Miniprotein binders against q553d3r833to1016. Designs and how they scored, part 24

Target 1, 184 residues: q553d3r833to1016
Amino acid sequence: NRFKSVNELYSTELSYLNSLLILRDFYFIPMEVEARVTKLFKSEEINKVFSNLKSILQISTEITHLLEERLSVSPVKIGDIFVKFAPIFKIYVEYVNNFDKVAPQLKAMTENPQSKKFFSEQRNKSRVATDINSLLIMPVQRCPRYELLLREILKHTQEDHVEFKNIKSAYESIKDINKYINDR
Below, E stands for the ipSAE of ESMFold2; O stands for the ipSAE of OpenDDE; V2 stands for 0.75 times the mean of E and O plus 0.25 times the DockQ between their complexes.

## First folded at step 19 (miniprotein)

Design n5 (at its last look DockQ between E and O 0.85; V2 from the best seeds 0.84)
Fold by ESMFold2, look of step 19:
Structure n5 (fold): chain B 184 residues (1-184), chain A 95 residues (1-95)
Amino acid sequence: as target 1 above (184 residues)
Amino acid sequence: GSRVRLFIMVEGDSPEKLREFAERVIEEARKLAEKLGGKIRVEVTEDGNRLFIVITVKGLTPEEAKEIAERLEELAEELAKKLGLDVYIIEEIRK
């Protein structure tokens, strides 16, 4: 049903946002502190690992906020959100193009035993078993997932539904952005 | 009362022009909120050649919320063009 597919879009966005917050609060920010205080990391190394994570986090925060508000009102209308955000998702190109450099950079950093210990300690503090590599790939997977989620919503939206045109536009816009990201 | 929220992403190669954009948009937002008796909150996030500006104004009539949204969107678009910046604006009004 349509309601279930819209709720899955929201629930997976919330899970995605929580993963981005773990990256920021238990890795990115503490690594910046160590770079300044102990010199354990260089700013260049941190930037290679995280790329434009702050931008992606800000976008997911806003999408989550908007979805929460829209889900509280009937009829539920969310297609315009994704139409508006589609051109903004171009920023994922930067993250995706950088991603092949992330695992080698982390491997090089963890050859230092102090850095390896740091990552282990932060993972323990986060109380999340997922390692940093598995968290860092999630933005690479998110835009393709938006396309699939919007396709499911469109399937459950009848042509005479008030949201049909907006959901269709959202799906087509996200499909176009995913092609753009894949081609770059 | 009604609330308006603007999410603004602005991009460019000049940190100084990005800062000028943010300062002028936020200044106008504060002036409009004060004039209309609204309570304003502003959040700014910087990431490389990008700024995110989130402006929330509460305690408005629906007409006042629409006025603030329209005036800030117009200013942001005009200023981005003047400064050679790319801007993306998403606004939401809650009644």
Scores: ipSAE 0.817, ipTM 0.915, lowest interface PAE 0.8, mean pLDDT 92
Fold by OpenDDE base, look of step 19:
Structure n5 (fold): chain B 184 residues (1-184), chain A 95 residues (1-95)
Amino acid sequence: as target 1 above (184 residues)
Amino acid sequence: GSRVRLFIMVEGDSPEKLREFAERVIEEARKLAEKLGGKIRVEVTEDGNRLFIVITVKGLTPEEAKEIAERLEELAEELAKKLGLDVYIIEEIRK
């Protein structure tokens, strides 16, 4: 039903946000420290690999907040959120484009014997089994996920429902973004 | 009390213009909050050619929250236009 689908959108967003925070706190920040102190990493390389993740994190943070607020009110309305964010999702295009370019560099970085211990330690500290590679790919996967989630909500929204137009618009917008990304 | 939250993303090629934009919007927000007796929180995040500003003002009446939102949105849009920046604003008012 619609309620279930909306809750799935929220719960997956929370999980996604948490992953981004882990990526920042246990990898990006510590790597920057290592770059300055031990020279294990180069700051330039770190910045290239993480790209505009900081922006992605800001978007996810706000979406999560807005969803939380909307879920506490009946009837739940979330369609307008994604209509408003649709133009901002261009940030994901930049992330995906960069990710494709730096993937080999990321692989080299994570497979470097000199940094293996570092990544192992950070993974343990994070208490999450997901490694840096899997975390960094999550933003690449999120826009397609939004499309699927919105499609599911739309499926359970009648045409005469107050949310129908916004949900449909949001779905179409994200669908277009995903098409653009895939057609690169 | 009611709360207003503004999520503002501004982008452009001039760091100076981005900073000017942020300073002016935040200054106005603080003035309005003080005037209305609200509690304000401002968070700023910079990422390359983008700046994120999250303004939250609590302890307001519904009318005051709306007033602040409208004034800040108007200012942000006008200032962005003046500075040649792209601006995106997402508003949330909780009554």
Scores: ipSAE 0.856, ipTM 0.940, lowest interface PAE 0.6, mean pLDDT 94
ESMFold2 (binder alone), look of step 19: mean pLDDT 86; pTM 0.850

Design n6 (at its last look DockQ between E and O 0.82; V2 from the best seeds 0.81)
Fold by OpenDDE base, look of step 19:
Structure n6 (fold): chain B 184 residues (1-184), chain A 94 residues (1-94)
Amino acid sequence: as target 1 above (184 residues)
Amino acid sequence: SRVRLFIMVEGDSPEKLEEFAERVIEEARKLAEKLGGKIRVEVTEDGNRLFIVITIKGLTPEEAKEIAERLEELAEELAKKLGLEVYIIEEIRK
C-alpha cells in the first residue's frame, strides 16, 4: 500500500544517509588527515575520488529531515519534497560522471599495498562490512532507486488523491534525470 | 511554530557566494531577533555550491510564514543580482 511504500522510501533514505556519513567519517576525513600527516594519500586525488559527495550528503540530510517531519503528520505528504528537489538532483549527474572517470584511480588506490592496511583498519572501525568502493557507488545507485520508489508510491496513489499530481511529477522528473545519466 | 529553509546556491565566484550567504543570514538573524525567535544557521561549502540551512523556532504560524516569504524573496533577489542560481526548500511546522 501507499503507506508501506512511503515508509520504504524513508527507511532506505536513512540507510543511504548512514552510508554517506560512514563514507565521510571513516574514509574521507581520515584520508585527508593521512594526506596531511603521512602523505599516504594526495589531497588532490582524494578530492577527485569523493567529488561532490559533500553536496550529496547535504541533499540526503535534508530529504531525510523532511521525510521524518512529513511522516509524523497524517495524511502523509511527500510528493512536493521531490518536486522541489528534482532540479537539485543534477548534482547526482555530476557525481556519476566523475565516478566513471575516477573508478580506475579508486581501484588503484584501494589495491595499493601501502594503503591496504589503512582501509582495512577503517573498515573495522566503521563496523560496517561495506568497503569504500561499495560505499562510493551508492550515490550512483540512489537516483534509480528514487525512481523505483516513487513509481511504487504512484502505483498506490489514486488519480484523485491529493498527492497524485506531485508524485507523478516527481517521478517523471527523476525518470528524466536517470535517462539523461544513462544516455551519457 | 518553526520555519526551516534549505538553500542551495551555486556560482563560479566564491566571493559572490559568500556575499549571498552573509546577507541572507544577516537578514534571518535580524528577523529572528525582532520576533523573539531562536535561530540556528548551518553553512556547508562544496566547490561552487553553498548550502545554507536556517531554522527559526518560537514563532507564531503567521510569523513563520512571514519570515519564510521574506527570506525567500531576499534570496531570490540576491541570487539574481549576483548572477547565482538558487534553490530554496521551506518547511513550516506548527
Scores: ipSAE 0.830, ipTM 0.930, lowest interface PAE 0.6, mean pLDDT 94
Fold by ESMFold2, look of step 19:
Structure n6 (fold): chain B 184 residues (1-184), chain A 94 residues (1-94)
Amino acid sequence: as target 1 above (184 residues)
Amino acid sequence: SRVRLFIMVEGDSPEKLEEFAERVIEEARKLAEKLGGKIRVEVTEDGNRLFIVITIKGLTPEEAKEIAERLEELAEELAKKLGLEVYIIEEIRK
């Protein structure tokens, strides 16, 4: 049903945003502090791991805000949000193209026992079971997931529904951006 | 009514990015003051990219539309002048 599929888009966006906040608050920011204070990390190492995470976080924050507002009114209209954000998702190319470097960089850093201890301590503080590698892949997976979620919403949206054209356009725009990202 | 603008601007010159942000924010504050609106501004930096979120509350529907149009026009013209790429998403809430 359409209600369930739209709520899944929102709930998974909120979960995605929360994962990005864990990355920022328990890894990125603390690592930047250690780079300045203890010199445990170099800024270049941190940038290799996180790439443009701050940009991705800002985009997800705005999408979450817009979805929350749109879900508060009836009928629910969210297709235009994704039509407007599709060209902005080009910034995911940078993150996806960098991702092959992330696991080797983290492995090299954690050969230092002090760095290994740092990552273990931060994971404990975050109180999430998911390790940093599993969090870092989530942006690589998000745009493909948007495509599947929008396809499901479109499936449950009748052609005479006020949002049909916008959902269809959103699905097609995200499909095109995913092809653009994959042609890296 | 409330206006919210989400602006992503990018380019190679930190000085031009700063000029863009200063001029857009200054105009937003002037328009909000003139119309009696309450303004909130958030800026986030990431390398060669800025995110500017402008929220102005306490507007009539006509004022909200006017502010959105003027700020979008300014942002686009200024980005072109400074050689920057800009993306603008506006939302007006009744």
Scores: ipSAE 0.788, ipTM 0.906, lowest interface PAE 1.0, mean pLDDT 91
ESMFold2 (binder alone), look of step 19: mean pLDDT 85; pTM 0.838

## First folded at step 21 (miniprotein)

Design fa (at its last look DockQ between E and O 0.92; V2 from the best seeds 0.85)
Fold by OpenDDE base, look of step 21:
Structure fa (fold): chain B 184 residues (1-184), chain A 95 residues (1-95)
Amino acid sequence: as target 1 above (184 residues)
Amino acid sequence: GSRVRLFIMVEGDSPEKLREFAERVIEEARKLAEKLGGKIRVEVTEDGNRLFIVITVKGVSPEEAKEIAERLKELAEELAKKLGLEVYIIEEIRK
């Protein structure tokens, strides 16, 4: 039903946000420290790998916040959120483009014997089985997930529902973005 | 009381212009909050050519919340235009 689909959108967003926070707190920030202190990493390299993750994190943070507030009100309205954020999702295009370019560098970094211990330790500290590679790919996967989630919500939204137009618009916008990403 | 929250993303190649934008918008927000007796919180995050500003004003009436939102949106849009920046604003009012 619609409520279930909306809750899935929220729950997965929360999970996604937490993953981004882990990525920031247990990898990005510590790597920057290492770059300054031990020179294990280069700041330039770190910046290239993480790219505009900080922006992605800000967007996710705001979406999560808005969803939380909307879920506490009946009827639940979330379509307008994604309509408004649709133009901002261009940030994901940038992330994906960069990710494709730095993937080899990331692989080399994580496979470097000199840094293996670091990543192992950080993984343990994070208490999450997901490694940096899997975390960094999550933003690449999120826009497609939005499309699927919005589509599912739309399926459970009647045309005369107050949310129908916004959900449909949001879905179409995200779909277009994903198409652009895939066709680039 | 009601709460108004504005999520503002501004983009541009000039750090100086981004800073000017932020300073002016935040200043106006603080003035409005003070004038209307509201409590304001401002969060700023920078990422390359992007700046994120989250402004929250609490303790105001629904009408005042709307007024704050409208005024700040207008200012932000005008400033962005003047400074040649791209701006996105997400508004949320909780009554």
Scores: ipSAE 0.830, ipTM 0.929, lowest interface PAE 0.6, mean pLDDT 94
Fold by ESMFold2, look of step 21:
Structure fa (fold): chain B 184 residues (1-184), chain A 95 residues (1-95)
Amino acid sequence: as target 1 above (184 residues)
Amino acid sequence: GSRVRLFIMVEGDSPEKLREFAERVIEEARKLAEKLGGKIRVEVTEDGNRLFIVITVKGVSPEEAKEIAERLKELAEELAKKLGLEVYIIEEIRK
């Protein structure tokens, strides 16, 4: 039903945000500290791994905030959020285009035993079973998943529903940005 | 009372122009909040040649929240044009 599909959009956004926070708090920030304090990493290496992660995190934080507010009010209206964010999602092009460089960079860094130990220790602290590579791919997958989630919401939104126009516009806008990202 | 929230993404190649943009938008936001008796919170995040500015003003009337949103959006768009920056603004008013 529509309620379930909207809640899935929110719950997967929250899960996505939590994964981005793990990347920031257990990898990005500690790596910047080590780069400054112990020189274990170079800033160039860190930037190559994370690209524009901070921008993506900020966007997901705001989307999560807006979804939480909209879900607390009846009727639930979320389509305009994605219409407005669709042009901002162009920043995902940068992340996607950089992603082929990430795994080789991480492999090169972990040839250093101290770096390998660092990544192992941070993974243990995070209490997350998956490795950093599995977290870093999530932004690559997110915009395509927005399209699928919005398509499902649209399927369960009757044409006379107050939000039909906005959900349809959101779906079409995200389809267009996904084509844009794919073509770059 | 009502709350207004502005999410602003601004980007460009000049760190100095990005700083000027942020300083002037935040200054105006603080002036408006003080004038209208609102409580303001500002968060800034930098990422390369991109800034995110989140402005929240609470404890104002619905009409005042709308005034703040309209004035800050207009200022941000004018400044971005003058400074050669790209800007994206998402505003939300909650009653």
Scores: ipSAE 0.809, ipTM 0.914, lowest interface PAE 0.9, mean pLDDT 92
ESMFold2 (binder alone), look of step 21: mean pLDDT 85; pTM 0.842

Design fb (at its last look DockQ between E and O 0.89; V2 from the best seeds 0.84)
Fold by ESMFold2, look of step 21:
Structure fb (fold): chain B 184 residues (1-184), chain A 95 residues (1-95)
Amino acid sequence: as target 1 above (184 residues)
Amino acid sequence: GSRVRLFIMVEGDSPEKLREFAERVIEEARKLAEKLGGKIRVEVTEDGNRLFIVITIKGVSPEEAKEIAERLKELAEELAKKLGLEVYIIEEIRK
C-alpha cells in the first residue's frame, strides 16, 4: 500500500501546516499586537517563545503546495522534493536548540494574570483543545517524523519502481539532516 | 502555457545585502516576464537574517520556462556569492 503511505506524508504535512497557522494566527500575531498596544508582552519574550516559526511555516507551506501538485499527476513522484528540501531543513536546528527555553518562558509569562487570561482566551478562540505547548513541540518532532514516513514509503516501493531511487535518496538525505540537527 | 516557480531562501547578516539581493533578482524576473509576455507573481517573507522569495511566471513556452529558471538561478547564485550570502533555490517547471 504505497499509495497509503504517500497520502499519510501529505495528510500529516497538511495537519502540521494547520497547527503552524494556529500558532501564527491565534498566538504569534495577537501577541505582537499586545506588545505594541498594551505592552503586555515584550518582543524579546515573543521571539524566545516562537523562534524562527515564520521560516518553518514558509517551508511547510511550500512542501504542502508541491505535494498537492505531485499527487494530482500519475505516476506520483515526491522523493525529489525531500532531497531538495533536506539542506533547507538545517533551519530546524535554531528551533530545536531554542526549545528548552520555551516552557520556562511561558511559565514566567503566565505568572502575570493578564497574560494567563490572554493565553486562555486565545485557546478558546482557536476552537482547538490543544494548548500552546502541544503546538510548539510539533516542529521539534517533524523532521524525525519525515524520516519515519519516508522509510515507510521506501518499504512499500519496489526496486524496479520509477520512484525507488528518489525515495531512497530522500530517506538518506533526511536521515543525514536529522543527525546534523541532533549534533549541537 | 508553461509555468516556472522558484522558491528561494537567502540568508546573511546584512539587511542591506539581503535587500539588494531581493531587489536585483525580482527586477530580473520582472524583466524576463515582461519580455516574454508572461504573468509574474512575487511573494517575499522576512524572518530575522533570512528572506524567502517565491517567484512564479506563467503563460510562457516550455523552453522559455526552462530558460527563465536557468537565468534566475544563475543570477541568484552569482549575486549571493558576490554579496557573501547563502542561497538555496528550488525550481519547478510545469507543463
Scores: ipSAE 0.796, ipTM 0.906, lowest interface PAE 0.9, mean pLDDT 91
Fold by OpenDDE base, look of step 21:
Structure fb (fold): chain B 184 residues (1-184), chain A 95 residues (1-95)
Amino acid sequence: as target 1 above (184 residues)
Amino acid sequence: GSRVRLFIMVEGDSPEKLREFAERVIEEARKLAEKLGGKIRVEVTEDGNRLFIVITIKGVSPEEAKEIAERLKELAEELAKKLGLEVYIIEEIRK
């Protein structure tokens, strides 16, 4: 039903946000420290690998906040959120483009014997089984997930529902973005 | 009281222009909050050519919240235009 689908959108967003926070707190920030102190990493390569993750994090943070607010009100309205964010999702295009370019570098970095211990330790500290590679790919996967989630919500939203137009619009917008990403 | 929250993303190649934008918008927000007796919180995050500003003003009436939102949106849009920046604003008012 619609309620279930909306809650799935929220719950997965929250999980996604938490993953991004882990990525920031247990990898990006510590790597920057290492770059300054031990020179294990270069600041330039760190910046290239993480790219505009900080922006992605900001977007997710705001979406999560807005969803939380909307879920506390009946009827639940979330369509306008994604309509408004649709133009901002271009940031994901940038992330994906960069990710494809730095993937080999990331692989080399994580496979480097000198840094293996670091990543192992950080993984343990994070208490999450997901490694940096899997975390960094999550933003690549999120836009497609939005499309699926919105589609599911739309399926459970009647045309006369107050949310129908916005959900449909949001779905179409994200679908277009995903198409653009895939066709680039 | 009601709460108005503005999420502002501004983009541009000039860090100086981004800073100017932020300073002016935040200044106006603080003035409005003070004038109307509201409590304001501002969060700023920088990422390359992007700046994120989250402004929250609490303790105002619904009408005042709307007024604040409208004023700040107008200012932000005008300022962005003048500075040659791209701006995105997402408003949330909780009554």
Scores: ipSAE 0.845, ipTM 0.935, lowest interface PAE 0.6, mean pLDDT 94
ESMFold2 (binder alone), look of step 21: mean pLDDT 85; pTM 0.846

Design fc (at its last look DockQ between E and O 0.91; V2 from the best seeds 0.86)
Fold by ESMFold2, look of step 21:
Structure fc (fold): chain B 184 residues (1-184), chain A 95 residues (1-95)
Amino acid sequence: as target 1 above (184 residues)
Amino acid sequence: GSRVRIFIMVEGDSPEKLREFAERVIEEARKLAEKLGGKIRVEVTEDGNRLFIVITVRGVSPEEAKEIAERLKELAEELAKKLGLEVYIIEEIRK
């Protein structure tokens, strides 16, 4: 049903945001601290691993906030959110284009035993068994997943529903941005 | 009362122009909030040649929330054009 598909968009956005927060709070920020305090990492290395993570996190934070607002009223209207954010999703190009360099960079860094220990300690502190590589791929997968989620919502939205036009526009806009990202 | 939330992403290659943009938009937002008796919160995040500015004003009427949203959008678009920056603005008003 439509309600279930809209709730799935929201619940997966929460899960995605949580993964981005783990990356920021247990890896990115602590690595910046170590770069200043112990010089265990160079800024260049940190930037190669995380790319524009801060931008992606800010966008997911705002989408989550908007979805929570919209889910509290009837009828639920969320299509315009994705129409408005579709052009902003162009920033995913930077992350996707950098991604094939991330695993080699992490491998090079963990040849240093102190760095290897740091990553192990931070993973333990996060209380999440998922390794940093599995977290870092999630933004690569998110925009394609938006397209699938919006298609499912559209499938369950009757043509006379107040949100039909906006959901259709959102789906088409996200599909176009996914083509843009793939071409770049 | 009503709340307005304004999300701005602005980007360009000039750190000085990005700072000027942020300073002027935030200054106007603070003036509007003070004039209308609203409570304002401003969050700024920098990432490379990109700034995110989130402005929240609470404790205003629905009419005042719309005025704030319209005025800040107009200013941000005018400033971005003048300074040669790209800007994206998303506004949400909650009653």
Scores: ipSAE 0.816, ipTM 0.914, lowest interface PAE 0.8, mean pLDDT 92
Fold by OpenDDE base, look of step 21:
Structure fc (fold): chain B 184 residues (1-184), chain A 95 residues (1-95)
Amino acid sequence: as target 1 above (184 residues)
Amino acid sequence: GSRVRIFIMVEGDSPEKLREFAERVIEEARKLAEKLGGKIRVEVTEDGNRLFIVITVRGVSPEEAKEIAERLKELAEELAKKLGLEVYIIEEIRK
């Protein structure tokens, strides 16, 4: 039903946000420290790999906040959030484009014998099973997930529902973004 | 009291213009909050050619919250236009 679908959107967003925070706190920041102290990494390399992750994190943070606010009010309205964020999702286009370019570099970095211990230690510290590779790919996968989630919500939203127009609009907008990403 | 939260993303190639934008918007926000007796929190995050500003004003009436939102939105849009920046604004009022 609609309630479940909206909650799935929220719960997956929370999970997504937490993953981004882990990526920042246990990989990006420590890698920057290593770059300065041990020279294990190069700052330029780090910046290329993580790209505009900080922006992605900001967007997710705000979406999460807004969803939390909306879920506490009846009736729950979330469609307008994604309508407003739709143009901002261009940031994901940049992320995906960069990700494709730096994928080989990331692979080399994580497979470097000198860095293996670092990544292993950070993975252990993060207490999550997902490694840096899996975490970095999550933003690539998130826009498609938004499309699916909004589609599911739309399926459970009647045309005369107050949310219908916004949900549909949001869905179409994200669908277009995903199409653009896939066709680039 | 009510709360207004304004999320602003501004983009541009000039760090100076981005800083100017942020300073002016934040200054106005603080002035409005003070004038209306609200409590303000400002968070700024920089990422390359993008700047994120989150302004939260608490302890105001619903009408005042709306006023703050409208004023800051107008200012942000005008300033962005003047500075040649792209701006995205999302406001949320909690009564």
Scores: ipSAE 0.875, ipTM 0.947, lowest interface PAE 0.5, mean pLDDT 95
ESMFold2 (binder alone), look of step 21: mean pLDDT 85; pTM 0.846

Design fd (at its last look DockQ between E and O 0.92; V2 from the best seeds 0.85)
Fold by OpenDDE base, look of step 21:
Structure fd (fold): chain B 184 residues (1-184), chain A 95 residues (1-95)
Amino acid sequence: as target 1 above (184 residues)
Amino acid sequence: GSRVRIFIMVEGDSPEKLREFAERVIEEARKLAEKLGGKIRVEVTEDGNRLFIVITVKGVSPEEAKEIAERLKELAEELAKKLGLEVYIIDEIRK
């Protein structure tokens, strides 16, 4: 039902946000420290790999916050959130484009014997089985997930529902973004 | 009281213009909050050519919250236009 679908959107967003925070706190920031202290990494390399993750994190943070607030009010309305954020999702295009370019570099970095211990230690500290590679790919996968989630919500929203127009608009906008990304 | 939260993303190639934008918007927000007796919190995050500003004003009436949102939105849009920046604004009022 619609309620279930909306809750899935929220729960997955929260999970996504947490993953981004782990990526920042246990990998990006420590890597920057290593770059300054031990020279294990190059700052330029780190910046290239993580790209506009900070922006992605900001967007996810705000979406999560807004969803939380909307879920606490009846009736639940979330469609307008994604309508408003639709144009902002262009930053995902940048992330995906960069990710494709730095994927080999990331692989080399994570497979480097000199840094293996670092990544292993950070993985352990994070207490999450997901490694940096899997974490960095999550933003690539998130926009497609939005499309699916919004589609599911739309399926459970009647045309005369107050949310219908916004959900449909949001869905179509995200769909267009995903198509653009895929057709690059 | 009610709360207004304003999320702003501004983009541009000039760090100076981005800073000017942020300073002016934040200044106005603080003035409005003070004038209306609200409590304000401002968070700023920088990422390359993007700046994120989250302004939260608490302890105001719903009408005042709306006023704050409208005023800051107008200012942000005007400033962005003047400075040649791209701006996105999302406001949320909790009654």
Scores: ipSAE 0.869, ipTM 0.944, lowest interface PAE 0.5, mean pLDDT 95
Fold by ESMFold2, look of step 21:
Structure fd (fold): chain B 184 residues (1-184), chain A 95 residues (1-95)
Amino acid sequence: as target 1 above (184 residues)
Amino acid sequence: GSRVRIFIMVEGDSPEKLREFAERVIEEARKLAEKLGGKIRVEVTEDGNRLFIVITVKGVSPEEAKEIAERLKELAEELAKKLGLEVYIIDEIRK
């Protein structure tokens, strides 16, 4: 039903945000500290792994906040959020285009035993069974997932529903930005 | 009282122009909050050629929240045009 599909958009955004926070707090920030303090990592290596993660994190933080606000009001209206954010999602091009470099960079870094130990310790400290590679692919998958989630919401939104036009516009805007990302 | 939250992404190739944009927008936000008796919080995040500015003002009327959002949007758009920056603004008002 519509309620279930809108809640899935929110719950998966919250899960996505949590994964981005793990990347920042247990990998990106500690790696920057080690780069300054022990010289274990070079800034160039860190930048190759994380790309524009900070921008993606800010966007997901804001979307999560807006969804929480809108879910507390009846009728639930979320389509305009995605219409407004669609042009901002252009920043995903940078992340997606960089992704081919990420796994080879991490492999090269973990050939150093001290670096391998660092990644193992941070993973254990995060208390998340998922390795860093599984977290880093999530932004690559997110915009396509928005399209599928919005399509499902649209499917459960009757044409005479107050939000029909906005959900349809959101779905089409995200389709267009996914084409833009794929073409670039 | 109501609150307004304003999310701004601004981008360009000049760190100096990005800094000038942020300083001027934040200064106006602080002036508006002070004038209207609101409590302001500002967060800035930098990522390469982008800045993210999140401004929250609370303890104002619904009409005052709308005024803050409109004035900051007008300033941000005008300033981005003058400085040759791209800007994206999203606001939300909660009663």
Scores: ipSAE 0.794, ipTM 0.902, lowest interface PAE 0.8, mean pLDDT 92
ESMFold2 (binder alone), look of step 21: mean pLDDT 86; pTM 0.855

